VH-VL binders against Thrombospondin-4-B (thbs4b). Designs and how they scored, part 6

Target 1, 176 residues: Thrombospondin-4-B (thbs4b), of Danio rerio (Zebrafish) (Brachydanio rerio) (q8jgw0r23to198)
Amino acid sequence: ESTVYNLLTSPDCLPDLLHGGLAEQGVTELYILTTFRIQPGTGNTIFSLYNPRDNSKYFEFSVFGKANKAILRYLRRDGRMSAVTFNKLNLADGEKHRLLFHLKGLEVGHPGGFPHSQGALPVPGVELHLDCRLVETLRDLPAVFNGLNNHQAVELKTMQGKAQEGLEELKLAYGD

## First folded at step 25 (VH-VL; from g4 with heavy chain D31E)

Design k5
Fold by OpenDDE, fold request of step 28:
Structure k5 (fold): chain C 176 residues (1-176), chain A 121 residues (1-121), chain B 112 residues (1-112)
Amino acid sequence: as target 1 above (176 residues)
Amino acid sequence: QVQLVESGGGVVQPGRSLRLSCAASGFTFSEYAMHWVRQAPGKGLEWVAEIWYDGSKKYHADSVKGRFTISRDNSKITLYLQMNSLRTEDTAVYYCAREFEWVYDYYMDVWGQGTLVTVSS
Amino acid sequence: DIVMTQSPLSLTVTPGEPASISCRSSQSLEHDNGYNYLDWYLQKPGQSPQVLISLGSNRASGVPDRFSGSGSGTDFTLKISRVEAEDVGVYYCMQATHWPYTFGPGTKVDIR
C-alpha cells in the first residue's frame, strides 16, 4: 500500500497532510521526489513550503548556479531556522537531475509533534539522494513534517521557468 | 571591513602589456564570482570580464577578447587582469567588483576605488 | 551583443520632487528561469559605482525605499519618489542575462 501525491497538479493536498493528516495515517517515513533542469550560471528555488501569512519558511531547497551549491533551509523543532549547504553537487549544468528526500522518524498521533510511542522509531533525519546516489544525511527533522498547529498556514511555491529550465516533477509519497 | 583594492595601473605605450591586481579582504574570497569593469575618462561604465568562484568559468567582453585574461588566486585572495596588446582606447579606470549571489539573484555589491591605466604613445 | 539605451541622458530635479529614468534593451532580458537580470547602479561624483536595484525590481541591502525599479522584457524604469541632494550622480542600467554583460550610457542626475 503506497500513496503518491503529485504536488504540481494537486498542491492543495499538502495543507491537510501537514495539519495532522500524515500523523492520523500513522506515517513515520516520507519521500519527496523532484526532477528539474537548471541552466549554467543561474539558480533557483526548486520548492518552498512556507507560511503565506508572514512569508516564514518551513522547508525550502535552493540551487546556486555560479557557486555550484545547494542550500536546504528549514524550521527546526526548537523554533529556529537551520541552513544546510551542499557543495559541488553540479545541479546547475543544463542536465536533468532527480533528488529524493527521505524523511525518517516522523512522529505519529498528534498534530504539533506529540509522539505516540507504538514501537521503536528510527532516529529522525533526512537523507538526500541525487540521481540514486546518497549524497548527504541530516540528523534532524524539519518541524513541518511533525505536524503544524491550526494557526500555522502552509503553502507550496515551486520554481518557474521556460522549456530549457523548470521543475518537471514534484511528488510526495508514503507507505509500503 | 569588506574591501577591494586595485593596483598595477600606470602609463604604457600601445602594444605593451600590463597586469592589474585586486586584493580582497574582509570576506571569504573563494565563495564569490568577481568582475572587472572599466571607465574611460569622462565616459560611462563598460563591463570587461567575469570569473567564477573557483575560476572554472571565464567571460570576456568582445572588445578585449584575445587580449585580456581574467584570473584569480584564491590562496592569495587576489583577482588579476592580464592586459596584452594594449590600445589607446583601453585607457580607463579599472574597477574590480564582487558579485553577490543568492539563489537566482546576482549583482555587484562591492567595488574597489579603481586603478588608472593610460595607454599613450 | 545586447545594446542598452537610457532616457533621458540628463535630468535636473528639484529636491523633494520625483524622478524617473527609462532603460531599454535591444533584446528581451528575460532569462530561461523567468527572471530579468537588469541592475541599476549609481555613481556619485568622485566615487565608485554602487548597486541600487537587481532583477529589475529588487532593492539591494541598505538602499533607501525611495528607490524602486520596475519593468520586464525590454523596458525598465528606475524611480526616485523624492530626490535628495545625496542622489546626485550618474545612473547606469546593466543587463546580465546574456554574455557579454552590457551597460547603458548612463543618466546624469543633478539638483536644481
Scores: ipSAE 0.828, ipTM 0.917, lowest interface PAE 0.5, mean pLDDT 94
Fold by ESMFold2, fold request of step 28:
Structure k5 (fold): chain C 176 residues (1-176), chain A 121 residues (1-121), chain B 112 residues (1-112)
Amino acid sequence: as target 1 above (176 residues)
Amino acid sequence: QVQLVESGGGVVQPGRSLRLSCAASGFTFSEYAMHWVRQAPGKGLEWVAEIWYDGSKKYHADSVKGRFTISRDNSKITLYLQMNSLRTEDTAVYYCAREFEWVYDYYMDVWGQGTLVTVSS
Amino acid sequence: DIVMTQSPLSLTVTPGEPASISCRSSQSLEHDNGYNYLDWYLQKPGQSPQVLISLGSNRASGVPDRFSGSGSGTDFTLKISRVEAEDVGVYYCMQATHWPYTFGPGTKVDIR
């Protein structure tokens, strides 16, 4: 079975999912699909999972308007911020682009927090596919997808202004 | 240690041509959009032209369009302004400037010292 | 072209006191992405311009927190909470929402 959330219309699912809901369901892989169009000249943040209390970023993908690059910012498990720059990734060209983030190696557990790593452990990482082609692989998993504590607020922010009309899809999916 | 150094200014007669150069150092030149901005003596700043990091896009102020051409040579790490059909109104100090860009935020973060162009009869 | 105006055109400030400069544009500076591309630059005597503020309110790297920007649409303000001797110069607003980019006429700030 697969579960798909349309984050453009129903982002309210995110707090429960990110505060343990994914682990409760035994989710070890997660997909984030976004389809967007950005005109050249000025960039935008396609989506950002962030803490609204201090404006810190848990997982944020942004596209430059002039430079041929994009950037992924995320909070690591050790509490430090990481930034991954995708050079020569021309996404602000006025054309439709589809990006798929395939997140692997999410932690699973038993009810009550007992040994939860029994069985095969997924290899943690993030794969980025652009228009159905793998373009990047990261061997690190953003901490937000392994669960936030009850003092870490989370919200979704997407493209702003009239440019938001160019954001056609933002979906979160997982299965089996 | 990021530095921009303009050269090629001087005194020329109206109707003549002049080519300005801006030598860059201390950063990866080919990753930045670049600008020319001028300032007539005793007056304010006027934006002149912009060129994108790969030269694919060029923009010019209406006052210079058709007469001035911004260009770059990334292998020589140099920005240029070709100024044709010069007029007395083009008399100014010409600055080159680097554009900082971070996603949707951009501004001219590093400026050269300027080179003076005087157009006189 | 978007016309930018500034008020006042000249300002004399006692050291340690606040200063405020207004900038207005002939059209809204709100870009399709929701941001207002209004920058503030300072040109100190005998020097090249330097950026202070982008996007109406974002301090550029290395700019002291006594400088703050605010405003949106067509009306913007730069404030200096406590003017220091090193702040003397001409302050320009500039719009970068629409090509061609255009500067305001400048505000000369002096200390007495």
Scores: ipSAE 0.625, ipTM 0.833, lowest interface PAE 1.2, mean pLDDT 89
Fold by OpenDDE, look of step 25:
Order: sequence, then C-alpha cells, then structure tokens
Structure k5 (fold): chain C 176 residues (1-176), chain A 121 residues (1-121), chain B 112 residues (1-112)
Amino acid sequence: as target 1 above (176 residues)
Amino acid sequence: QVQLVESGGGVVQPGRSLRLSCAASGFTFSEYAMHWVRQAPGKGLEWVAEIWYDGSKKYHADSVKGRFTISRDNSKITLYLQMNSLRTEDTAVYYCAREFEWVYDYYMDVWGQGTLVTVSS
Amino acid sequence: DIVMTQSPLSLTVTPGEPASISCRSSQSLEHDNGYNYLDWYLQKPGQSPQVLISLGSNRASGVPDRFSGSGSGTDFTLKISRVEAEDVGVYYCMQATHWPYTFGPGTKVDIR
C-alpha cells in the first residue's frame, strides 16, 4: 500500500515525516512529484524545504528561464551545501512539465542515527525524471530526507503564480 | 575580473552602417543574456536590444527595429550590434551590459564603458 | 510600449538627509509569476550605470543598506535614508516586465 501526501494542501505533514516519521515507517525510497508551468523569460523556485529560523535551505529546486537551466540545491550530510545544475531542460517554455524525484537509499532508523537495516540497500541517490524520461542521476542524498534533528525546524515554500504560471501539483509518496 | 569592452564607434553620415562589438572577459559569456543600452549626449538611458544566452531570442526597441540587429558569437566571446540606416537621432554612447540571472531575479549587473557613435552630415 | 515617469526630475539634498524618488509606469509591472520587474540604476558623473535595486525592492549585491526600494503595480519608490556625497548622479527606473524594456527619464540628485 502506498501513502501519498498532497503537500500543497497539507504542507504541515512534512515536519513530522522529516523529524523521524519516514524512518519510523521504514521508508527507504521516496517520491516527490511536481507539476508546474513557467512562462518564457522567467524562472522560479518550484519548491523549497528550508529552516524558517535562519532561512537556510535543505532542499530546493529552481528553474532559470533565460539561461534554460535548473538547479537543485541541497544540504549534504557533511553539513555543506551542494548545487547540481541541469542544462537545457526546457522547463520555462510556457508548457506544463512534470518532474519526478526518486530518492533511493534512505536510512531507516532514528534521525541522524545509526541505520537499523541490515539488508542490502540501494546506493543512496536521486533520480530526476522529466515528463517520464530519466534526465539525471545524483549519487548523493539530501540530508533532510535522512532525518532532521528536533532542533532543526523545517517548512515548505512553493512557487507562486497566476493563471498561466504556477505550481499545480506537489506530492510526496512512498510505500509499495 | 569581469569586464565588458565596447568598440566600433565613430563618426558616420546618415544612411550609413556601423557594427559595434562588445568583448567580454572574466566570466562564462555563453551563460548570460546580453543587452545594448544607449545614451544620447546629455540625455537619459534608452534600452536598445536584448539577446538570450544562445541567441535563440532577440528583442529590439521600436526606435531601432528593422534597422539594428543584436547578435552574438559565443565562440569569440563577443556581442554585436549591427546598425543600418543610421539617423542623427542614433547619436549616443552605446553600452553593452550583462544580465545577471538568479531564478526569477534578473538585472544588468555589469556594464562596459561605452563607445560613442556620432551620426552627422 | 510602457511609458515610465519619474518625480521629481531633479533633487538637491543636504548631506545626511533622506531622499525619495518616485517612478510610475503606464501599465502594471506585475508579471504572471507575481513579481514586479522594476529596476533602479544610478549613473554617477562620468561613469557607466550601476544597478541599485531589482524586483522593486531587492537590493543588489554591494549596494549600501541606505538604499531601499518599494512599490508594486504601477507605483514605485526609491529611498535613500541618508544621502552621501557619493550618491550624486542620475537615478533611473527601468521596467523589464514587458518588451521592449523602458527607462524612466531619470532623476538628477545633487548635494547642497
């Protein structure tokens, strides 16, 4: 059985999931699905997980319109920020685009703690699918999905837009 | 150091053509949209043209449309402005400018020193 | 084309005093993405223009905090909390929401 959260309508579910809820449920793979439209000549941050106390970023996906690129910024386990650039994705063309983030190799256990799974786990990473096509593979996992400490606050920020530009879908899913 | 250097300005008669160049250095030229902005002597700034990073999109002011053409050669790291059918009102210092872009925020963050174009009989 | 206007066209300020410049557009500058693409540029005497503010209120890198921008839609304001001698020059607003981009006529700021 799969569990799906609509993060546009229930963003308040994220803190509990990221503060150990996923780990407690034994989640090793996670899916983030987003659908959006961006007009030519502009860009936007599709979504951002961040710490509201200091505005530091955990996980953020942004589209650049004129430069025709996207950047995924995320906090690594070592405490450093990483940025991955995706070139020529054509995400800001006035059309609807659907992105799927497939996160693999999530650690099972306590946030920031020792993994309890003894089974062969996949290599931690993120696969990015654009409109049903695999476009990039990242051999790293954002720290936020391996659990936040209780003192680390987290909120979701999503892009805003009017009739021809905006975020139409943002879902988090896991399970069978 | 990030730098833009305009060249090609001079004195020309009305109806003649002139080609301006802007040599870029100190940054990855092919990743930035570029602009031309001009300023008549003692007057304000006037936007002239824009070209996207790969040349896929070009925009021109109505005052120069059909006469001026912006282009770029990323292999030469150079921005161009082809100016045809020049008029006396085209007399100005012409600036090239780099457009900074960060997600939804973009503005002209680097400017050249400009090159003077004088159109006179 | 969008017509930009500024007020006043000239301003003389005593050092240390505040200054305020208004910029108005003939049409709304609010983009579909919800942002207003209004920039403020300063051209100091004998120099090339330099950016101060983008998106109506975002201070560009390296710009002193005495500069601030506000406004939305068709009305925008640039404020200098304490004018310094180095702030002398002509200030231009520019809209970049619609092509072609258009500048205001400029506001000349001098020190008394």
Scores: ipSAE 0.779, ipTM 0.901, lowest interface PAE 0.6, mean pLDDT 93
Fold by ESMFold2, look of step 26:
Structure k5 (fold): chain C 176 residues (1-176), chain A 121 residues (1-121), chain B 112 residues (1-112)
Amino acid sequence: as target 1 above (176 residues)
Amino acid sequence: QVQLVESGGGVVQPGRSLRLSCAASGFTFSEYAMHWVRQAPGKGLEWVAEIWYDGSKKYHADSVKGRFTISRDNSKITLYLQMNSLRTEDTAVYYCAREFEWVYDYYMDVWGQGTLVTVSS
Amino acid sequence: DIVMTQSPLSLTVTPGEPASISCRSSQSLEHDNGYNYLDWYLQKPGQSPQVLISLGSNRASGVPDRFSGSGSGTDFTLKISRVEAEDVGVYYCMQATHWPYTFGPGTKVDIR
């Protein structure tokens, strides 16, 4: 049995999920799926999970318009920012593209107080698929998916302006 | 160390042709869109043309369409402007410029020193 | 083509005093992605142009904090909080929302 959120119509579930809701449900893997079109010439940020109080970025994917590049930026568990640049990707070509983030190894809370964490099973990481092809594997899990503390605000931002009409799909899913 | 150097300017008669070159150094030329901008003596700036990093897209100002062609050779690290059917109003200093791009932000961040083209009878 | 105008076309400023330059476009510069592609360039005497501001308000790298840009749509402003001797030159706005890109006529700034 799987749970699916349409983040374009119901993004208000995200704060609760990211503030411990995933751990309460025992979620160790989740998927973020997006389908978009970007016209050539001018880039955009497809989506960003960010702190609205200070504008810091927890997990953000952006596409260049001319250079055919994309960038994934995220906050690491140690508090530092990381960036992964995808060169020679032709995403701003006016065609439909599908992007799937498969996040694994989410930390599972342990209310019983066992000495060992079980949230590191399976291996923590992110697999990124573009148009049904695996294009990147990260051995690092963005901190936002291991749980935000109660003082860390989070919101979802998507494509801006009239260009947001090209964002056809943004979903979060997990199968428990 | 990032540098753009224009060459090929000179004095020509109306109706003639001229080719400008812009030699680039100190950066990865093939990752940047490039522009030509001109400035008639004592006048303001006028955008002339743009070419994308791989040459796949070219754009020209209406005042030069059909007469001027922007091009590039990434293996020679050089930008070109072929100027045909030159007119007196094409008299200007011609600058080449590199376009900085970061996602949705773009602007001309590096400019050459310019080369003078004079079209007179 | 989008017509750009600037006001004033010339101004003389006492050193240390503020300056303000207006730029207007014949149609909105808001791109489909929600950003306004209005850049400001400075051409100092005898030099090539240099960028100051992108997207109406973003200072380019190395540009002093005394320069600020504002505005949206068709109406944009460049402010210099305290004009210094090295700020002398011609200031151009340029739209890059629609090809062909177009410059304003320039504003010559000089000091007394």
Scores: ipSAE 0.649, ipTM 0.841, lowest interface PAE 1.2, mean pLDDT 89

## First folded at step 27 (VH-VL)

Design n1 (from k5 with heavy chain A33G)
Fold by OpenDDE, fold request of step 28:
Parts: sequence; structure tokens; C-alpha cells
Structure n1 (fold): chain C 176 residues (1-176), chain A 121 residues (1-121), chain B 112 residues (1-112)
Amino acid sequence: as target 1 above (176 residues)
Amino acid sequence: QVQLVESGGGVVQPGRSLRLSCAASGFTFSEYGMHWVRQAPGKGLEWVAEIWYDGSKKYHADSVKGRFTISRDNSKITLYLQMNSLRTEDTAVYYCAREFEWVYDYYMDVWGQGTLVTVSS
Amino acid sequence: DIVMTQSPLSLTVTPGEPASISCRSSQSLEHDNGYNYLDWYLQKPGQSPQVLISLGSNRASGVPDRFSGSGSGTDFTLKISRVEAEDVGVYYCMQATHWPYTFGPGTKVDIR
């Protein structure tokens, strides 16, 4: 059994999931699927999880059209920001592209608590797939996916665009 | 520490050719797009050309298209403007400028002091 | 090519008073990504140009907060809340939504 949320139509479901909902459901792996089109010579932030109270970032993916690169910025568990650069991905070429973020090693239980799994836990990390190709493996898990504290508000911001540029799909999925 | 220095300007006759250079320092040159902008004496600014970070794309103003060519050598940390078939109206101070890029934001954040090109018979 | 215009072409301002410059484009500067690529540059006497505003309203790093940009589509405005002596120079708007990029004619700002 799998659960899929359309974050474009139901963005308000995200706060409950990140404030312990995922942990309560015993989710250890998470998938974020996005489909977008960016015209040559420009860039955009595809999506951003952030704190609306101070505009601090939790998890953000941006495309640089002229520099032909993408950057994933995320808050680490140690409280510092990290930025991962992906070069020569060709994401801003006027074509449709699909990205899959496979997040592994999510902790189950209460935010800030210890994992209660009896089995071997996978090494926490993120795999990035572009158009069905693995392009990068990150051996680090963004803090936001291990659960937010009650004082940490979260909202989703997505890219906007006209007919020739825009975000067509943004889904969050977990389960068997 | 970040600096752009133009060179190669001078006095030339109409129909002749000239090549301008822009030497960059204090930053990773190969990561930035570059521009040429010119200014005729006592006149406003005119965009001339743009080149992407790796030279993969070039754009030129209609006024210089077919005569001027922007290029770069990242190994030499230098931007160039090859000017052929020069005209009197090409007389100007030529500036090189670095383009800052952050996601969807682009602007020319660093400028050289310019080099004067005078085309006269 | 997109034609840029500015108004006024010159103005004299008393120090401490506000100033406003208009920039208009012959076509909309809104890109498919939803942003307007309109920059404001200042060229002080005897100096190279320097950026003030990008994307119509984003103040560049190091630019004083007395400078602000607004507008969208074909109509843009640069405002200086309190003009200082160091603000003397020629102000240019530039569109970068469409190739070739084009500058406005410039607005000369002097101090009374």
C-alpha cells in the first residue's frame, strides 16, 4: 500500500506530515517527484520548503539556466545549511524534465527521539534521479524530513510561469 | 580584489579591425557570463554582446552583428571582442562587465574602467 | 528590438528630498518565468556604471536602502527616498528579458 500526495493541489497536507505525521506512520523512505519545464537562459526555484516566520530554508531545489547547473540547499541535522551543486544537468533547455528524490533512512518516532526499529537501518541519504537516471547520491538527510518541532513552521513555495515554463508535477509518496 | 581590466583600444581608420581584451582577476572567471557595453563620447550606454560562462552561447547587438564577435579563453582568464569593418559610429569607451547569476536573478555587478576606441579617417 | 524610454531626462534635486525616475519599454518585460528583467544602473561622473536594482525591485548588494525599484510589464520606477550628494550621476534602465538587451537613454540627476 502506497500513499501519494499531490502537493500542487494539497500543499496544506505537508505541515502535518513533517510535524510527526510521517514518523507516526513509520515511514522510513520517502519519494518526491517533480516535473517541470524551464526555457533556455533562465532559472527558477522549482520548490522550496521554508519557515514562513523567518524565511529560513529547509529544503530547496533551484535551476540555473545560464550556468547550466542546479543547487540543492537544505538544513542539516547539525543546524547548518548545506548546498550541493549539480553541474551540466541540462535542465533549462525548454524540454520537460522529471526529477525523483529518493530519501532514505528517515527516523521513526517522535521528533528528536530515537529510532525504534529492530532491523538494520539504511544509511540516511538522498538519491537524485533525472529522467530515470541516477545522477547523484547524497549521504546526508535533510533535517526537515526527520521531523520538525512545534515551533518550526513550514510552508511550500513552488515555481510559477507562463505556458512555456512551469511546474507540472510535484508529488510526495511513501509506502510499500 | 575582484577586478576587470580592458585593453586594446586606440585610434583606427574606418574599415580596419581591432581586438579588445578584458583581463579578469579575483574570482573564478570560468563560472561567470560576461558582457561588452560601450558608450560613445557624451552619449548613453549601449549593450554590445554577451557570452555564457563556457562560451557555448553568444549574443550580439544588431548594430554590431556580423562585424563584432565576442569570445573568451577561460584558461587565460580573458574576455575578447573582435571588431571588424569598424565604422565611425563605433567610436566609444568599451566596458567589459561580469554577470552575476543567482537562480533567476541576473545583473552586471562588476565593471572594468573601459578602453577607448576611436574610429576616424 | 525593444525600445526603452526614460522620464525625465534630467532633474535637479535638493539634498534630502525624494526623486523619482520612470522607465518604459515598448514591449512587456515579463519573462515566461514570471519575472521582469529590468535593471537600474548608476554612472557617477568619471566612473564606470554600477548596478542598483535588478528584477525591477531587487536591491543589489551594498546598495543603500534609500534606493527602491517598482513596476512590472512595461512601466517601471526608480525612487530615491532622500537624495544625497553622492547620488549625482546618470541613471540608466536596461531590459534583459529579450535579446538584444537595450538601455534607456539615461536620466541625469544633479544636486541643487
Scores: ipSAE 0.852, ipTM 0.923, lowest interface PAE 0.5, mean pLDDT 94
Fold by ESMFold2, fold request of step 28:
Structure n1 (fold): chain C 176 residues (1-176), chain A 121 residues (1-121), chain B 112 residues (1-112)
Amino acid sequence: as target 1 above (176 residues)
Amino acid sequence: QVQLVESGGGVVQPGRSLRLSCAASGFTFSEYGMHWVRQAPGKGLEWVAEIWYDGSKKYHADSVKGRFTISRDNSKITLYLQMNSLRTEDTAVYYCAREFEWVYDYYMDVWGQGTLVTVSS
Amino acid sequence: DIVMTQSPLSLTVTPGEPASISCRSSQSLEHDNGYNYLDWYLQKPGQSPQVLISLGSNRASGVPDRFSGSGSGTDFTLKISRVEAEDVGVYYCMQATHWPYTFGPGTKVDIR
C-alpha cells in the first residue's frame, strides 16, 4: 500500500514526517520524484529541505544556469555537510527532466541504537536516477530522513520566479 | 594565484583588424564563462561580450555586433576577441574578466589589467 | 538595450559619514528565476574593477559589511555605512538580467 504526497500542493506533511513520522510508520525506503524544465541561464534550486532559523540545508538539489552542473547538498548523520557535484548533465537545456531519489535503509522502530535492533543493520544509501539512468549511488543517507529533533526546524523551498512553472512534479512516496 | 593577462592591444587605423588575447592561470579555465569589458579614456565601463565555459553560447553588445567575435580555446587556456572593421569609437582599454557562477549567482570576480587599443588615423 | 542611470554622478563625503548611491534601470531586472541581476563594481584609482555586490544585495567574498545593497525591479541602492579613505573610486551598477549587459554611468566617490 503506497503513500504519496504531492509536495507542490501539500508540503504541510513534511514537519511531522521528518520529526519522527517516517520511523513511527516503519518506513524503510523512500522515493522523491521531481520533474522539471529549466531554460538556459535560469539557474535555480529545484527543491531544498532547510532550517529556516539559520538557512542551513538538510537536503538540496540545485541546477546551474550556465555551467553544465548540478549539485546535491545534504547533512550527514555525523553532522557534517556533503556536496556531490554532477558535471556534464546538461539539465538547464529547456527540456523536461525527471529525477528520482531512491532512499534506502531508513531506520525502523526505535531509532538511535543497535541495542534496539533485531540483529539486522540498515543498509543506508541513495540511488539517483536522471531520465531513467542511474547517475549516482551514495552509501550515505541524509540525516533528515532518519528524524529531526525538536530543535531542528524544517521547511521546503522550491524553484523561484516565473521559472517555477517549469517544476511539474515534486512527490514523496513510500510504502507497499 | 588566479590571474588574467590581456595582450594584443596597440595603435591601428580605422577599418583594420586586431585580435586580443587573454591568458588565464591559476584556475580550471574550461569551467568558467568569460567576458570582455572596455573603458574608453575618461569614460565608464562598457560590457562588450560574453562566452560560456564550453564556447557554446556567445553574446555581444550591439555596439560591436557583427564586427567583434569572442572566442576561446580551452586547450590553450586562452580567451580571444577578434576585432574587425575597427572604428575610432572602439578606442579603449579592454579588460577580460572571469565569471564566477554558483547555481543562480553570477558576476565578474576576476579581472585582468587591461590592454589599450587606440584606433586613429 | 536596458539603460542604466545612477545618481548622484559625483559625491564627496567626510570620512566616517554614510554614502548612498542610486541605480535605476529602464526595465525590470527580475530574471525568470526570480532574482534581480544587479551588480555593483568599484574601480579604485588606477585599478581594474572589483565586484562588491551581486543579485542586488549579496556581498561578494571579502567585501566589508559596511557595504550593503538593496532594491528590486528597477530601483536599487548601494549604501556605505561609514566611508573610509580606501573606498574612494568610481562605483558602477551593472545589469546582467538581459543580454546585452549594461553598466550605469558610474558614481565618483571622493573624500573631503
Scores: ipSAE 0.716, ipTM 0.856, lowest interface PAE 0.8, mean pLDDT 89
Fold by OpenDDE, last read:
Structure n1 (fold): chain C 176 residues (1-176), chain A 121 residues (1-121), chain B 112 residues (1-112)
Amino acid sequence: as target 1 above (176 residues)
Amino acid sequence: QVQLVESGGGVVQPGRSLRLSCAASGFTFSEYGMHWVRQAPGKGLEWVAEIWYDGSKKYHADSVKGRFTISRDNSKITLYLQMNSLRTEDTAVYYCAREFEWVYDYYMDVWGQGTLVTVSS
Amino acid sequence: DIVMTQSPLSLTVTPGEPASISCRSSQSLEHDNGYNYLDWYLQKPGQSPQVLISLGSNRASGVPDRFSGSGSGTDFTLKISRVEAEDVGVYYCMQATHWPYTFGPGTKVDIR
């Protein structure tokens, strides 16, 4: 059975999940689904997982409307920030778009730890699907999904918009 | 070093045409939107035109619409402004400017020194 | 087109004193994404314009912290906490929420 969290209505579920909840539940794969609409000529940060204490970023997806690109910024397991650019993505065209982040290779049972990958486990990574099409594969997993330390606070920031622009869906799912 | 250099300015008679160029250097030109902004002698700034990074979209001020055309050649790393049917009121220093873009933040962060266009009979 | 206005059109300040410039738009500059695309530019004598503030309140890189922007909708303000000699020039607000983009008339700032 699959577990689904609506992060728009229940963003407060994230801290427990990311502070070891996922690991305790044996989650090895995670899905983040988002649906949004951005008007032409503008951009926005769709969602951002961040530390409210120092505003450091854990996992952030942003759309550039004029450049027709998106950037995924995330904290790596080595403590450094990474930025991945997705070019030629027309996400700011006034149309509804659905993105699916398929995160693989989450570590189990080690909140905040970085154990070595076992041979039986998939290579950690993220697949990005746009409107049901695979558009990119990252061979890296954001550290936040392997668990945060107790001293690392986390909150969710989502895009704001009026009229024909906004975030319509943001869900986190895992399970069978 | 990031730099923009305008050229092509000069003295022309009303009704004539002129083409301005803006040579970019020190950055990946094809990744940035560009603008033309002009300033009449002793007057304020006036936005003239914008072109997206790939030339897919262009916008022009009403004062120049139908007469001026912004364009770019990314292979030549050059921005252009074709000015037709020039009028005396088009007399100005013409600046090219690079548009910085970060997510939802946009502004003109790099400017050329400008090129003077004088329309006079 | 959106009409931009500024007040005052000229200002003379003593070095070290604060300065404030108002910018108004004929229409709201709040974009559908919730941001106000209002920029402040400074043109120093004999130089090209340079950006100071974007989004009404975001100080551009390299801009001294004595410059600050505030406001939303149709009313915006640029403040200089302590005016320096190098701050002399003409300050322009520009809206970039709606095409065509439009500048204010400019505010000339001089020092005594």
Scores: ipSAE 0.856, ipTM 0.925, lowest interface PAE 0.5, mean pLDDT 94
Fold by OpenDDE, look of step 27:
Structure n1 (fold): chain C 176 residues (1-176), chain A 121 residues (1-121), chain B 112 residues (1-112)
Amino acid sequence: as target 1 above (176 residues)
Amino acid sequence: QVQLVESGGGVVQPGRSLRLSCAASGFTFSEYGMHWVRQAPGKGLEWVAEIWYDGSKKYHADSVKGRFTISRDNSKITLYLQMNSLRTEDTAVYYCAREFEWVYDYYMDVWGQGTLVTVSS
Amino acid sequence: DIVMTQSPLSLTVTPGEPASISCRSSQSLEHDNGYNYLDWYLQKPGQSPQVLISLGSNRASGVPDRFSGSGSGTDFTLKISRVEAEDVGVYYCMQATHWPYTFGPGTKVDIR
């Protein structure tokens, strides 16, 4: 059984998911799929999970068109911001690109505080796939996907664009 | 300290060639796009050329296209402007400028002091 | 090429008074990404240009908050809420939406 959320049409689903919904459902792996087009000579933030109260970032993916790079910024569990730079990614070439974020090792909330995992828990991390190619592996997991506190608000911001620019797809999926 | 220093300016006759250099320091040169902007005496600013961080893209103003060529040597941390077939109207102070880039935001955040090119008979 | 115009071409302001400079482009500067690549630069007497505003309204680092930019499409405005003596110079708008980039003619601002 798989669940897919279209975040472009249903962004309001994110708060419930990230405030314990994923944990309650026992989600240990998460997929974020995005499809976008950026013209040469510019860039954009494809999507951003952020706190609307102070505009702090939880998870953000940005493309730098002139520098031909992308940066993933995310809040770590230790409260610090991390930034991962992906160089020589020609994502702003006027072509459509698909990115897949495979998040692994999400913590499952157990009412009793004891993880009853039948097996070894996977090492938390994020795999980034570009157009069906693995381009990077992060041995770290953005804190936002392990759950936010009730005082931490979250919203989704997506890139805007016209004509040959735009975010075509942004989906969040999980399941067995 | 971030700094750009132009050199190579001087007095030349029309039809001659000149090569300007811009020496960069205080930052990772190879990560930044660069520009040339010129200013005729007592006149306004005119964009001349742009080159991307790795030299993969170059753009020139119509007024200099076919005559001027922007280039860079990242190993030497230097920006160049090759100026051929110089005209009297090319007389100007030539500035090199660094382009700041953050996602969708771009602007020239660091400028040199400029080098004067005088084209005169 | 995109033609940039500015008005006025010269302005004399009493210190402490506001100033406003208009910049117009011959065609829309709105990029497909939705942003307007319009910069404002100031060239103080005897100095190199310095950036004030990018994207029409983004104040560059270190730029005083008395400077503000607004506008979209073909019409842009730079405002100085309280002109100071150090604000004397020539102000240029520049479009960077289309190559080649083009500057406005400049607006000279003097203190009365």
Scores: ipSAE 0.768, ipTM 0.898, lowest interface PAE 0.6, mean pLDDT 93

